# VH-VL binders against Translin-1 (tsn1), part 4

Target 1, 220 residues: Translin-1 (tsn1), of Schizosaccharomyces pombe (q9p7v3)
Amino acid sequence: MNKSIFIQLQDQIDKEHSIREKLTAEVDLLDEKLRVLQLLLANCEQNLENQEEILEALEIIKSKTRGLAELASNFPYYKYNGVWDRSIQKVVYLYLLASWTGRLDKSLRPTYSLLSLSEVGQILQVPVFPEESTFHLSIEQYLHAVLSLCSELARQSVNSVISGNYHIPFEALNTIQKVHSSFQVLSLKNDSLRRHFDGLKYDLKRSEDVVYDLRIHKLV

## First folded at step 1 (VH-VL)

Design f2f (framework fv_felzartamab)
Fold by ESMFold2-Fast, scan of step 1:
Structure f2f (fold): chain C 220 residues (1-220), chain A 122 residues (1-122), chain B 107 residues (1-107)
Amino acid sequence: as target 1 above (220 residues)
Amino acid sequence: QVQLVESGGGLVQPGGSLRLSCAASGFTFSDYYMNWVRQAPGKGLEWVSGISSSGSTIYYADSVKGRFTISRDNSKNTLYLQMNSLRAEDTAVYYCARDRSYFGDLYAMDVWGQGTLVTVSS
Amino acid sequence: DIELTQPPSVSVAPGQTARISCSGDSLGDKYVYWYQQKPGQAPVLVIYEDSKRPSGIPERFSGSNSGNTATLTISGTQAEDEADYYCQAWDSYTDYVFGGGTKLTVL
């Protein structure tokens, strides 16, 4: 190859780097708010004192997600989706968690129930379709988020018993069992998703353990 | 300082019994799944038994099922392995190992004791 | 029931790359863990969830897992890396299954 071809390649590299920097900056702003909301939800699931803060954080996350979607729509989706994939998985997860705990809006879904991918898309005002050419919520992002929810519910079941709330572990187990059964009928062709699903068995066993202890002591 | 200390090993005749103990310190013992793993002299690692944080879910390797009983006392931060009907093939160093599953990110045995030797010989 | 197969021994010269394999049916669909054991000592976790390093484990240790084979890679192998290495996976029938172990000799 001659020298001018290398100069053209360097120019393309620089342009792609600039785009990734712009997207990364927006993702970093979103991630900061996701960390705040995760802390609020993880430490205060049974405490409504911070309800207004949670609703404010959810609205900010929604706005930043839409802002990211608008920016991303200017660039090839499949070339740059790796920049925001993990953060969007976390957005979906936190909305699922807020909804399941009754912190989002009871009128959308009863407490202790799972939002569908379409419902999450409607709430965030982000498309689920078309899959190829525009920013959208993917099936894989939703399924990863559901598995993350199950891990969190199993973890919080221990804390709810310590706090004297024996209803939460029962609802958590019911949700995890239904997710586990549903995943077993899916033909998973994504290796990352299959490995994440392998972890669900640990969450199921931990959740069963908590409920079994409560039943032995006649607390549920 | 996080640590696990095994005790109770020794020489026993075939058909005899031994009870192993594992004393935990430096962490909240009641939050963790616990395992017993053994290693015969000059051989590899073999998982023996595991017990959930509350003690209600218990698993055994087929080679020890019906002969060994795992248990825990969370008030004393201690894990136990009751070994009955011992065979020559049970001769091994027995390790107590903690599972990091409570942290959500790690499903692995991250803390191990130094081991206690069990010798089954006539 | 999954069985994990490792080569019994691997030899490498100092500064060279050592590769230790662990094979099992559909192992790439499970998380694999690697332990280092030096003579007279308890095992030490060096890789978890296929490719992640615990705090304090040198960057020269890395892992991969695809198809039926997981691999522990030690780049720029040092004399202190001479040890037995065991792979481990979770199984629905047994909570943990270990490979037979690989003795790594550094020259």
Scores: ipSAE 0.000, ipTM 0.421, lowest interface PAE 15.7, mean pLDDT 83

Design f2g (framework fv_felzartamab)
Fold by ESMFold2-Fast, scan of step 1:
Structure f2g (fold): chain C 220 residues (1-220), chain A 123 residues (1-123), chain B 107 residues (1-107)
Amino acid sequence: as target 1 above (220 residues)
Amino acid sequence: QVQLVESGGGLVQPGGSLRLSCAASGFTFSDYYMNWVRQAPGKGLEWVSGISSSGSTIYYADSVKGRFTISRDNSKNTLYLQMNSLRAEDTAVYYCARGTEYYPLWSDYFDYWGQGTLVTVSS
Amino acid sequence: DIELTQPPSVSVAPGQTARISCSGDSLGDKYVYWYQQKPGQAPVLVIYEDSKRPSGIPERFSGSNSGNTATLTISGTQAEDEADYYCQAWDSYTDYVFGGGTKLTVL
């Protein structure tokens, strides 16, 4: 070819940059909607005032996730999945939180319970356990989302006590403890996930301290 | 049926060591905070040590801290108490006792007890 | 730290009501638990969280806790109820306070 090796490398750099910019633009649109849903779910109290807004935000997030999946299908999955990995973790996390707080269809799961990876995949209409080149929800994304849920439940436990709701800290502790026990069985082969899991002991301690304080005052 | 069966008790000289075991059955051992509670002959009950469901959080009574070590093996449904530097006042029946179903990270009372194993510290 | 005081012994006739007290400073601000121990046997939880009965414990057992005193009440006391009874409170992660025990004699 008449192009020098360095010119060919620059062309490939430019092409990959263009692809990353296109994917990033879709991710930014998704992230905007994720911020909206996160604010709507900021209080785990069962308050149905904003239920329509939450359901609307969930449908928009599902739509945006499917749009990202369609765009991403044109490019090598393992080369570009880093562009959307964090945002898809947050999609899974917010669906787990919405389900746990009783904001999703309760026929799927009762309030204060955890959606499985397969259930999240079914809701989002995104594959799980697929061929390597398919856009999918990964085990790592789900596990990161579960750990993020535990941190949020520990945080909301403190806030619910201030509002006089003593049931939420009890349910949060129960959930965090089950997650902690389940993670002990897993052989984690991912450094990022191991580091995130190391934080779970602090969420457990925080949640435990809240319930402990309630218990010694005979409130639970 | 919930069952807790202690073993490992016996006669030991002051300054000696013993290891107690508690075999659990009839429930999911890995979901429960577990405790050791002792009772000197003709005396009342005294909590000795407790361990969270995962084994990550451990507490000791001041009377045994630094001398006793509590541990558990969830794969074997077994609770242990390693007792070192034993004293005459450690003479007691040692009970394995289960914490509450609702709080696997700590325990405030004991819902099921084993039959106990006698530890006698005497020359 | 609180200390729990129980009477060393209580005697009742069969069919009469037995009352076993457990006293401690501001004990009503803490949960109290009661254990029954028959000679040569392990303790058995008979009352938890002041007044609740575990499954399998007869309805004749009841508990209360207010002010400085918790009380275990056994209505229509039977010969089988003859045992040592211990109250217990939980003060912190490392402070499980037991009463000295009360020997219930059914004569």
Scores: ipSAE 0.239, ipTM 0.641, lowest interface PAE 4.1, mean pLDDT 88

Design f2h (framework fv_felzartamab)
Fold by ESMFold2-Fast, scan of step 1:
Structure f2h (fold): chain C 220 residues (1-220), chain A 120 residues (1-120), chain B 107 residues (1-107)
Amino acid sequence: as target 1 above (220 residues)
Amino acid sequence: QVQLVESGGGLVQPGGSLRLSCAASGFTFSDYYMNWVRQAPGKGLEWVSGISSSGSTIYYADSVKGRFTISRDNSKNTLYLQMNSLRAEDTAVYYCARKGYSYFRGFDYWGQGTLVTVSS
Amino acid sequence: DIELTQPPSVSVAPGQTARISCSGDSLGDKYVYWYQQKPGQAPVLVIYEDSKRPSGIPERFSGSNSGNTATLTISGTQAEDEADYYCQAWDSYTDYVFGGGTKLTVL
């Protein structure tokens, strides 16, 4: 047994632990702001009083995502991407939700549509192409975010009806139907993504049920 | 092909009990809201009870509330109606009926019905 | 609670148009469904959501619903259309209110 070799292995373990701790600390700070933005966007009903708070949260998330990208670029991407994968999925999701609901900028105009992966990358100022040496937004992160959006739109459709907004459920159903159709054309080669997609049928059903309630009362 | 097959009907005395079953095939039973609808001889259709796809939401017509119990076994693709304290006015053909998927509120498929006769 | 009123009977000669009404308070604010029932058989859905036909239902069947009255219309009525017809409206998620039924007689 060579003790020198074991001392070198301990140094490598300590170094990798230090790197994961630094990345985790940045991810924790990002997650804190993601929780804040998620609560602000939880209601489809327009609360114009919180617009400035939403815009501030979006800018902070953008800044922290860029900071994480800069830090992560110093280390092997595929060795450490598991530290931030879930959080970056949530960043993309919340930007998609903010755009769909009209909270992405001061125009307050809902898009009722999806930002493309390239558009999200441009907004966040983060690469979107799969270059092995750099931090980037992945296709898988984007697709997970789109599926998460559909789940949230189905959920918020109930609240919009209670508040007397009968337009939101139709736009939500339209979006979920388009996503469902698009995913059926894709050959999914990722088990996690396929499992997430299997849940989409329940979001579609929930959204359809909300629209049906409105149609029973001829509110649409 | 979608099929609903009722069983368990028969002659029973007032105050007696019967359990109806509906065997479903040709579709994913656990995705559908299921119903019992009855029709007294020479009379119209009367909705009796309904149960959500998971079994968590259950509704009864006032005429049967407290006497009838609807249930389902999604592992066996079977719908049940336990009928207690039966009365002459419960005499009817009992149909198993599937509510259409999601926002389709009509009954898109019906079984052939099973006759329940409450008489002495 | 909505109450649905149908005429007990309607008679029409072959080839003529049959109209079956279903009346209820503010019925036009609800979706109406129509079922056909032949003697000894289970009901069959013939019109859903006021005016739409399920696959396999002949084009001669149509529906409308406005104000307080929904109407099932059978154009060029045929002998095989002789049956009892029931309207149904929804008052709540599981409130399946049926009309009393209309016996359609074809000469």
Scores: ipSAE 0.000, ipTM 0.403, lowest interface PAE 19.2, mean pLDDT 84

Design o2 (framework fv_ofatumumab)
Fold by ESMFold2-Fast, scan of step 1:
Structure o2 (fold): chain C 220 residues (1-220), chain A 120 residues (1-120), chain B 107 residues (1-107)
Amino acid sequence: as target 1 above (220 residues)
Amino acid sequence: EVQLVESGGGLVQPGRSLRLSCAASGFTFDDYAMHWVRQAPGKGLEWVSTISWNSGYIGYADSVKGRFTISRDNAKKSLYLQMNSLRAEDTALYYCAKDRGYSLEYFDYWGQGTTVTVSS
Amino acid sequence: EIVLTQSPATLSLSPGERATLSCRASQSVSSYLAWYQQKPGQAPRLLIYDASNRATGIPARFSGSGSGTDFTLTISSLEPEDFAVYYCQQYDNWPYTFGQGTRLEIK
């Protein structure tokens, strides 16, 4: 009560530092599990041998994401969102990839299709489009995740052909083309998102090169 | 938004040549495959030729192979069809069509067409 | 090349009726089939792609179904503007091929 101005400022500095440290610790734990899931999903072909590990990793990521959301909801969203923004983009991305490959335990979409932002929010039990004061999944996080998915699908299309799986490249191309067309309708106001979107045309061309080589050589 | 405008059609004698053009606007021309599709009077659609976004892949219908040449100028956002050794059976309305992707998909936008009549 | 056969060649119906148009492929095209509508004096218009997906701006009364060699375009309740020629097109195998068309005419 009635603290001097300088003591109040130091108190706020210490409080903010403590908050960032707590959030960073939770993010680090989440990031560790994200790396594990990414390795398990590195092959788009269905593999029942690692299905239980994938489901376990998804559940842990969901739990840790909710823990981060609960902690973060005690603090101003736009002041601290930089601490978790990239990690939450990766959570969304890996759930999109797990859903696309048919690996989710309870899927809201068929294999080779894209989850909506609202559906990801439902699965993670995290708000979408709430007031700025609460932790939520943002439109920008979702769009970055969708673009990351397209890059990964283009990469895995090459590997699928080497493995003799000619189905994955066609499904990947279909998804990337849909995303490309959808993004062209959007007015992107975020520089980071615009730069990420600029990369999409290379993923599209890479994916289409694979499919067109298969079609003209009649390998499918 | 997307517009394709064909030109260069006309009346031509058998054995002569004609060059069709298609001016594209409203999309990133360089990122999409382009096609020529024709329709003879009172008949159905016949695919004529395809060119990929970078001209790396080019295909022709057997009926025109060796006589027609498809090309594009991405800087001018234009598609071309050079038609040599024209025959009466080449008489048709020629459509310029945009591929959904950069190669070998369905045709999401079509121009109004340009009429080619091969007659003596 | 893959031959697409459409049936019937001509379908005479009244507004409000259901139209069912068939397209059969000489070999499997999976789901890589599109449907186009062409009105007299106009360019074709994309209706359906990947056998069952409606193109942007296409009314809900248009639906596509099928896979492999047998495909159907259905118009649930015909409107006057729907009387046109309909073409199917496959893009599974090179070269591209179209069906011969079905003429939907007012009774």
Scores: ipSAE 0.000, ipTM 0.417, lowest interface PAE 16.2, mean pLDDT 84

Design o2c (from o2 with heavy chain D99E R100G G101L S103D L104S E105W Y109L; framework fv_ofatumumab)
Fold by ESMFold2-Fast, scan of step 1:
Structure o2c (fold): chain C 220 residues (1-220), chain A 120 residues (1-120), chain B 107 residues (1-107)
Amino acid sequence: as target 1 above (220 residues)
Amino acid sequence: EVQLVESGGGLVQPGRSLRLSCAASGFTFDDYAMHWVRQAPGKGLEWVSTISWNSGYIGYADSVKGRFTISRDNAKKSLYLQMNSLRAEDTALYYCAKEGLYDSWYFDLWGQGTTVTVSS
Amino acid sequence: EIVLTQSPATLSLSPGERATLSCRASQSVSSYLAWYQQKPGQAPRLLIYDASNRATGIPARFSGSGSGTDFTLTISSLEPEDFAVYYCQQYDNWPYTFGQGTRLEIK
């Protein structure tokens, strides 16, 4: 057998491993900050001290996401996007959650609505509609993030009642209903995404139950 | 209310077949991927097989590929594992498990398991 | 396949103490790691998913941290009911694999 062919293959394996290690290291740093922000956003109480920490975490995540995008743009997108795909889904999800809850800026003004994919791309300063296979936010990442938001809103609806906030369950239900209706007009050819969307029924039912309980007790 | 109940385990001789069943209740069965995970006596957990909500995606551990067949009947809210050409190494407690939220293959609901013993 | 190595194999502690359990992956799994608790004669119970998110009904004393290849499960103050076997599981790449388990036993 030709030994030089094996040497060339080993060299290629080593180079690809080196690239994955560099990308993984950057993703690991991003994931650390994503965990911090997720814990901060799980608190339904609005306060200024927590808000400053959230703003700092959002800026760090934006910076780390841009750094990852710059690094990743040096390598084939289709070959390495699996290294960051789920972390970027979580970045989009947390920005959607921060916007919905009013934690995206110092105004503390909840939107109770979804940032569009283009708006998220503008905020993060990463491409959305590339002409070449470069690092970008995908439609699939955005749709998964929207579905993740609905699950979190259903969870926070239960917790908000415990803390005496009766407005959040109503807004959460409204958002989940709109997402459910919007997804039904989409022709999803990806079985994983379609299955994830079908799971939205669980979040919708949970949100409906919370609002129903509040109306029975005349709290909403 | 929300539960998975396995059945069909037993003592079986090497080379023979056995069919496991898992009955789901309390959740919308046809919205979730389902899994079989086994645990040999005194050993750790080993993933065996996965089936998506519509049976469009099916996966098997290398140790069982070609011998085991996973299937589901959404109308009956049931998951199955057809085990052919059984070996002594297949001896284990077999758990039925449901996928987690966020389209992830972590297992957020487990049955109590059914014991399969392959021995002469 | 991605191999998950848990350490220590056995951890002997008393109620009220802090437990720290490690799970290391042979290659990066990003944050796609879950932790399970299994008591003798019982099915596993999901504790943590996505490395740090507590599952529904899991007490606040349980927390997860880490990313990439190095993950930790922490129990801040052990209760008698916490003495069990703990497994980590990765779901980043097929096949989805479990660690060999850490047995938490009373001292």
Scores: ipSAE 0.000, ipTM 0.420, lowest interface PAE 15.9, mean pLDDT 84

Design o2d (framework fv_ofatumumab)
Fold by ESMFold2-Fast, scan of step 1:
Structure o2d (fold): chain C 220 residues (1-220), chain A 121 residues (1-121), chain B 107 residues (1-107)
Amino acid sequence: as target 1 above (220 residues)
Amino acid sequence: EVQLVESGGGLVQPGRSLRLSCAASGFTFDDYAMHWVRQAPGKGLEWVSTISWNSGYIGYADSVKGRFTISRDNAKKSLYLQMNSLRAEDTALYYCAKDQYFESGSYFDYWGQGTTVTVSS
Amino acid sequence: EIVLTQSPATLSLSPGERATLSCRASQSVSSYLAWYQQKPGQAPRLLIYDASNRATGIPARFSGSGSGTDFTLTISSLEPEDFAVYYCQQYDNWPYTFGQGTRLEIK
């Protein structure tokens, strides 16, 4: 190869590196707020006083997700989606968790159910289906988020019994069982998603054990 | 500054048990999946076990399944590896490593200095 | 399991030279590949993640490229401190696996 070809390749490498740096910077800002919300939701079992902080964190995450979407829409989706994929999975997961537990709005009303991918897209004001090189929420991101929710619900079931709340374990088991049944009819073609789904059996077992103990001890 | 400090290694006879600990600081421990990776003397790296941020997902290498148990205590910011029925081939330097992601499935952005386990009669 | 094969096993070069290290996967790992550097008596250090992204604090002379089954780590101009063992790792498919390592040594 001649010198001019190598110079053109170096220019392309530098351009792609610059784009990844810009996207990574936006992702880092989003990740900071995701860590804050995750801690607030993990510690909200008995504490209604942190609700205002949760609402503020949800709004900031929504704003930063839209900012990332606007920046990312300037570049080829399939070339750069690896930069934000895991962070967007976490955005979807935390919104699912906030909705399920009743922290998504001022009503404090748990849904005990899953927001659909379309509902999450509507809330975040981000597209939910592929459009020509446009940033969007993917089916794979949503499915990873649902599996993450099941793991967290199993954890909260154990904690809720300790605090004397016997309703959460039943609702968590119901959710996890429905997710487990639904995933079994899906043909998973993504190895990362299949691996994540393999973990669901532990969440199901943990949740079943909690409910079984409650029934055996006649806590209804 | 992220710091991971392993402890609990030592010389142990075949068939015995040993418990490794890893103390984490400088990051929100509850937000990340954790791993144990080992390295036999003069050999390469071998992944041993993983645990997600909430203990909801746990995985093991085939070589240790049924003998080793990974666990974590988020309140104490600590990761553990209970090693039962130890074999000579378990002799290695054991590293504690942090996943970049809250569930297992990413790269290991920080590593401890390791703790040595020697299984010999 | 996915097998990662690194080549060459040993690479002998002088400071100032360009180093090119290869990692080949037995099946596609997309871009879910990381590179680590390990010096004697030290823990591994993350260099590159997602095939091409440089980790925080890693000098610009380190770069990664590739996707699918063929990956390359390049060190544009070797410094004395770069002589170490380099490992690739995939995190696309379970179980997580590492390459056998490439030892970069002084000629």
Scores: ipSAE 0.000, ipTM 0.436, lowest interface PAE 16.6, mean pLDDT 85

Design o2e (framework fv_ofatumumab)
Fold by ESMFold2-Fast, scan of step 1:
Structure o2e (fold): chain C 220 residues (1-220), chain A 122 residues (1-122), chain B 107 residues (1-107)
Amino acid sequence: as target 1 above (220 residues)
Amino acid sequence: EVQLVESGGGLVQPGRSLRLSCAASGFTFDDYAMHWVRQAPGKGLEWVSTISWNSGYIGYADSVKGRFTISRDNAKKSLYLQMNSLRAEDTALYYCAKSLYGDYVEDAFDIWGQGTTVTVSS
Amino acid sequence: EIVLTQSPATLSLSPGERATLSCRASQSVSSYLAWYQQKPGQAPRLLIYDASNRATGIPARFSGSGSGTDFTLTISSLEPEDFAVYYCQQYDNWPYTFGQGTRLEIK
């Protein structure tokens, strides 16, 4: 009896290890594509050649995310979500950035606004409000992604001024201000999310300084 | 294992330049803010510089502003500190450190390298 | 800049005793304060972040408390390996600053 119990325990240990390795392998493949898209989106220039690469990267990321979701749905969500949580935050972030900057389609039309959690779920074809503990986009993942977007928009504001584009800093400030105001009314129970939000004051300050400088020189 | 390895330290004369490097492994480097902290022989810790994950936010200690430049290469998973116009007071062990919560620049430092020694002497 | 003053400069205690280390800020740092342990020849090790949260792998005997300007690190029952230098650090405002350190030594 004792030997049978130990054999069952060893089997469970081996099974859990195998599951983590399979999930990690899928996440690694997704991360490679996320790095490519992030680099492409760092360039604020409108370029059709880069746009086709961006559309390809977005589609690959969508496909890889859905593949990960299908694999992960076979296992307990709260036991394994730590394996993909950060990568899915980055997926949401990059889709938010692509939408804001006008890179989601060939029209190159910026939205200068946020996709909602539901809209991101629709685009990725992934659940956002599950009835069970299955793979889904979480509120926390979305909020982390929104905060990451603000940091990137503040950076692009500096770069856009150097390039002679004075409209982007104004739109970035507007977005960051709305995010900052929205977070002020939230009762954050997640320590990680609260700490990420604490960094938003730097994004707001950077963005304010850029617009202030432009207004003093009457450029916007 | 999550690891940071500093290099580039050495003995240099006042007024010269030196470039420090920090190689990261075991974590997604481009998701984290990075920091340089120094410690003079027998003294306490002094923050030198911080850089956000996307290089959008950079801060320096007043003692090094205008002389030191922090930078990063996310593709190479490396952090750098370019030190110009070195002074005797810059003599210290230089640590590379990672933010605890991803891209937060306002954060505690959870992973530190072993440090690289910089000695500025005539 | 925000100055962090640690007291006492040196604390002499025996294994098994409770250690209480203080860190006082010249102006409010809210809860953006961390505690580090440093042993000779080693890099600092994060113990506590956001004034009261214990870092991964840190024993339960370490606890932090306080907010604003007055912060405390408590070690409930000292082990031999706890005798080291302890630093507090604020990350509420630029430039980030560290305290001067408290050396915990065997009585």
Scores: ipSAE 0.006, ipTM 0.454, lowest interface PAE 10.3, mean pLDDT 85

Design o2f (framework fv_ofatumumab)
Fold by ESMFold2-Fast, scan of step 1:
Structure o2f (fold): chain C 220 residues (1-220), chain A 123 residues (1-123), chain B 107 residues (1-107)
Amino acid sequence: as target 1 above (220 residues)
Amino acid sequence: EVQLVESGGGLVQPGRSLRLSCAASGFTFDDYAMHWVRQAPGKGLEWVSTISWNSGYIGYADSVKGRFTISRDNAKKSLYLQMNSLRAEDTALYYCAKDHSYEWLPSYGMDVWGQGTTVTVSS
Amino acid sequence: EIVLTQSPATLSLSPGERATLSCRASQSVSSYLAWYQQKPGQAPRLLIYDASNRATGIPARFSGSGSGTDFTLTISSLEPEDFAVYYCQQYDNWPYTFGQGTRLEIK
């Protein structure tokens, strides 16, 4: 029997394992910074106390995302994208949240507006809609991030009322309604996206209830 | 410090009902999806049900659909499983588990588990 | 439902050896796969999530790889505490499903 074939296969397995470990190490560093930024953005209230820390965290996340993209460019995209897919979804989500709350440079987008996939790509210096299978932001990553944003806005709307801030629920409702209407025209082929989208109906109803209650009590 | 404690298990006759509870501590309960997973004696793990952080998304295994109801009380930091029309094949150790992800769905797996509560359905 | 098939059912090895455990899905689950370790009388412990990411506190000797339908859990050098049952789990689609488990036992 030709035993050299099995030795070559073991070598290939070891090389692929080494690549995944290298990519995982970079993702772990990114994830640490994502957790920090998520805590800093825990409330959508217009307080600018943590503005400098938020901008620093965003810049670090941008830098680490570019570092991951550089490393990943040496390997087949569709073979290894599972290593970073969820973390990149969170990068997009946190940039969407930071932009919506007015934490990014105000000249980029107005407060309470949604960044497009292309705009996120420009900010991160990462391709979208590539011709070849290079490191890029996917449509699925962006759509998951938008849905996560809507859930977070609905959650923070409840909290903002508790703290006496009544403006956030109206802007959140407007954003969630727009996202919901836009998703209704999409033909979703991915089961995880369809499940995520199914939850949007509840976020919309919760957001509507908050605004309805505010109007009934004449707080607006 | 991060902990889940199940209760409410016991011996019950077929066709009867039982309610399981899970008390959470050491983390922000309302930021996470929660799960029920069961394990029959000497068998593997079987997913039973999932509930999102805001109760907006709920899923069940086909074997329990229509009989079991998952619910949560975020103010009390508690998860529940109402089990109706119990069958012998529902006999298992029932685990409460926390989703790893801050996002309700899709999950990142289950990073915190309780010790489980035993449910025995027998005549 | 998505069926996860783990192989081998039982793996007999000695401390210091490398363990390679396989999990195959009946249809693509992308990277939405986790690995768990369960010791007798204990709850499962999350080892790997999203196919290749180590959970907090998990030793570097544990690694996960694969995407789509073929997944592997590797333990580079077995420690005595590693002899346990290992489960894979997919969370790509309802119902969530677990593999039947691989028992790693001491030779």
Scores: ipSAE 0.000, ipTM 0.448, lowest interface PAE 13.7, mean pLDDT 84

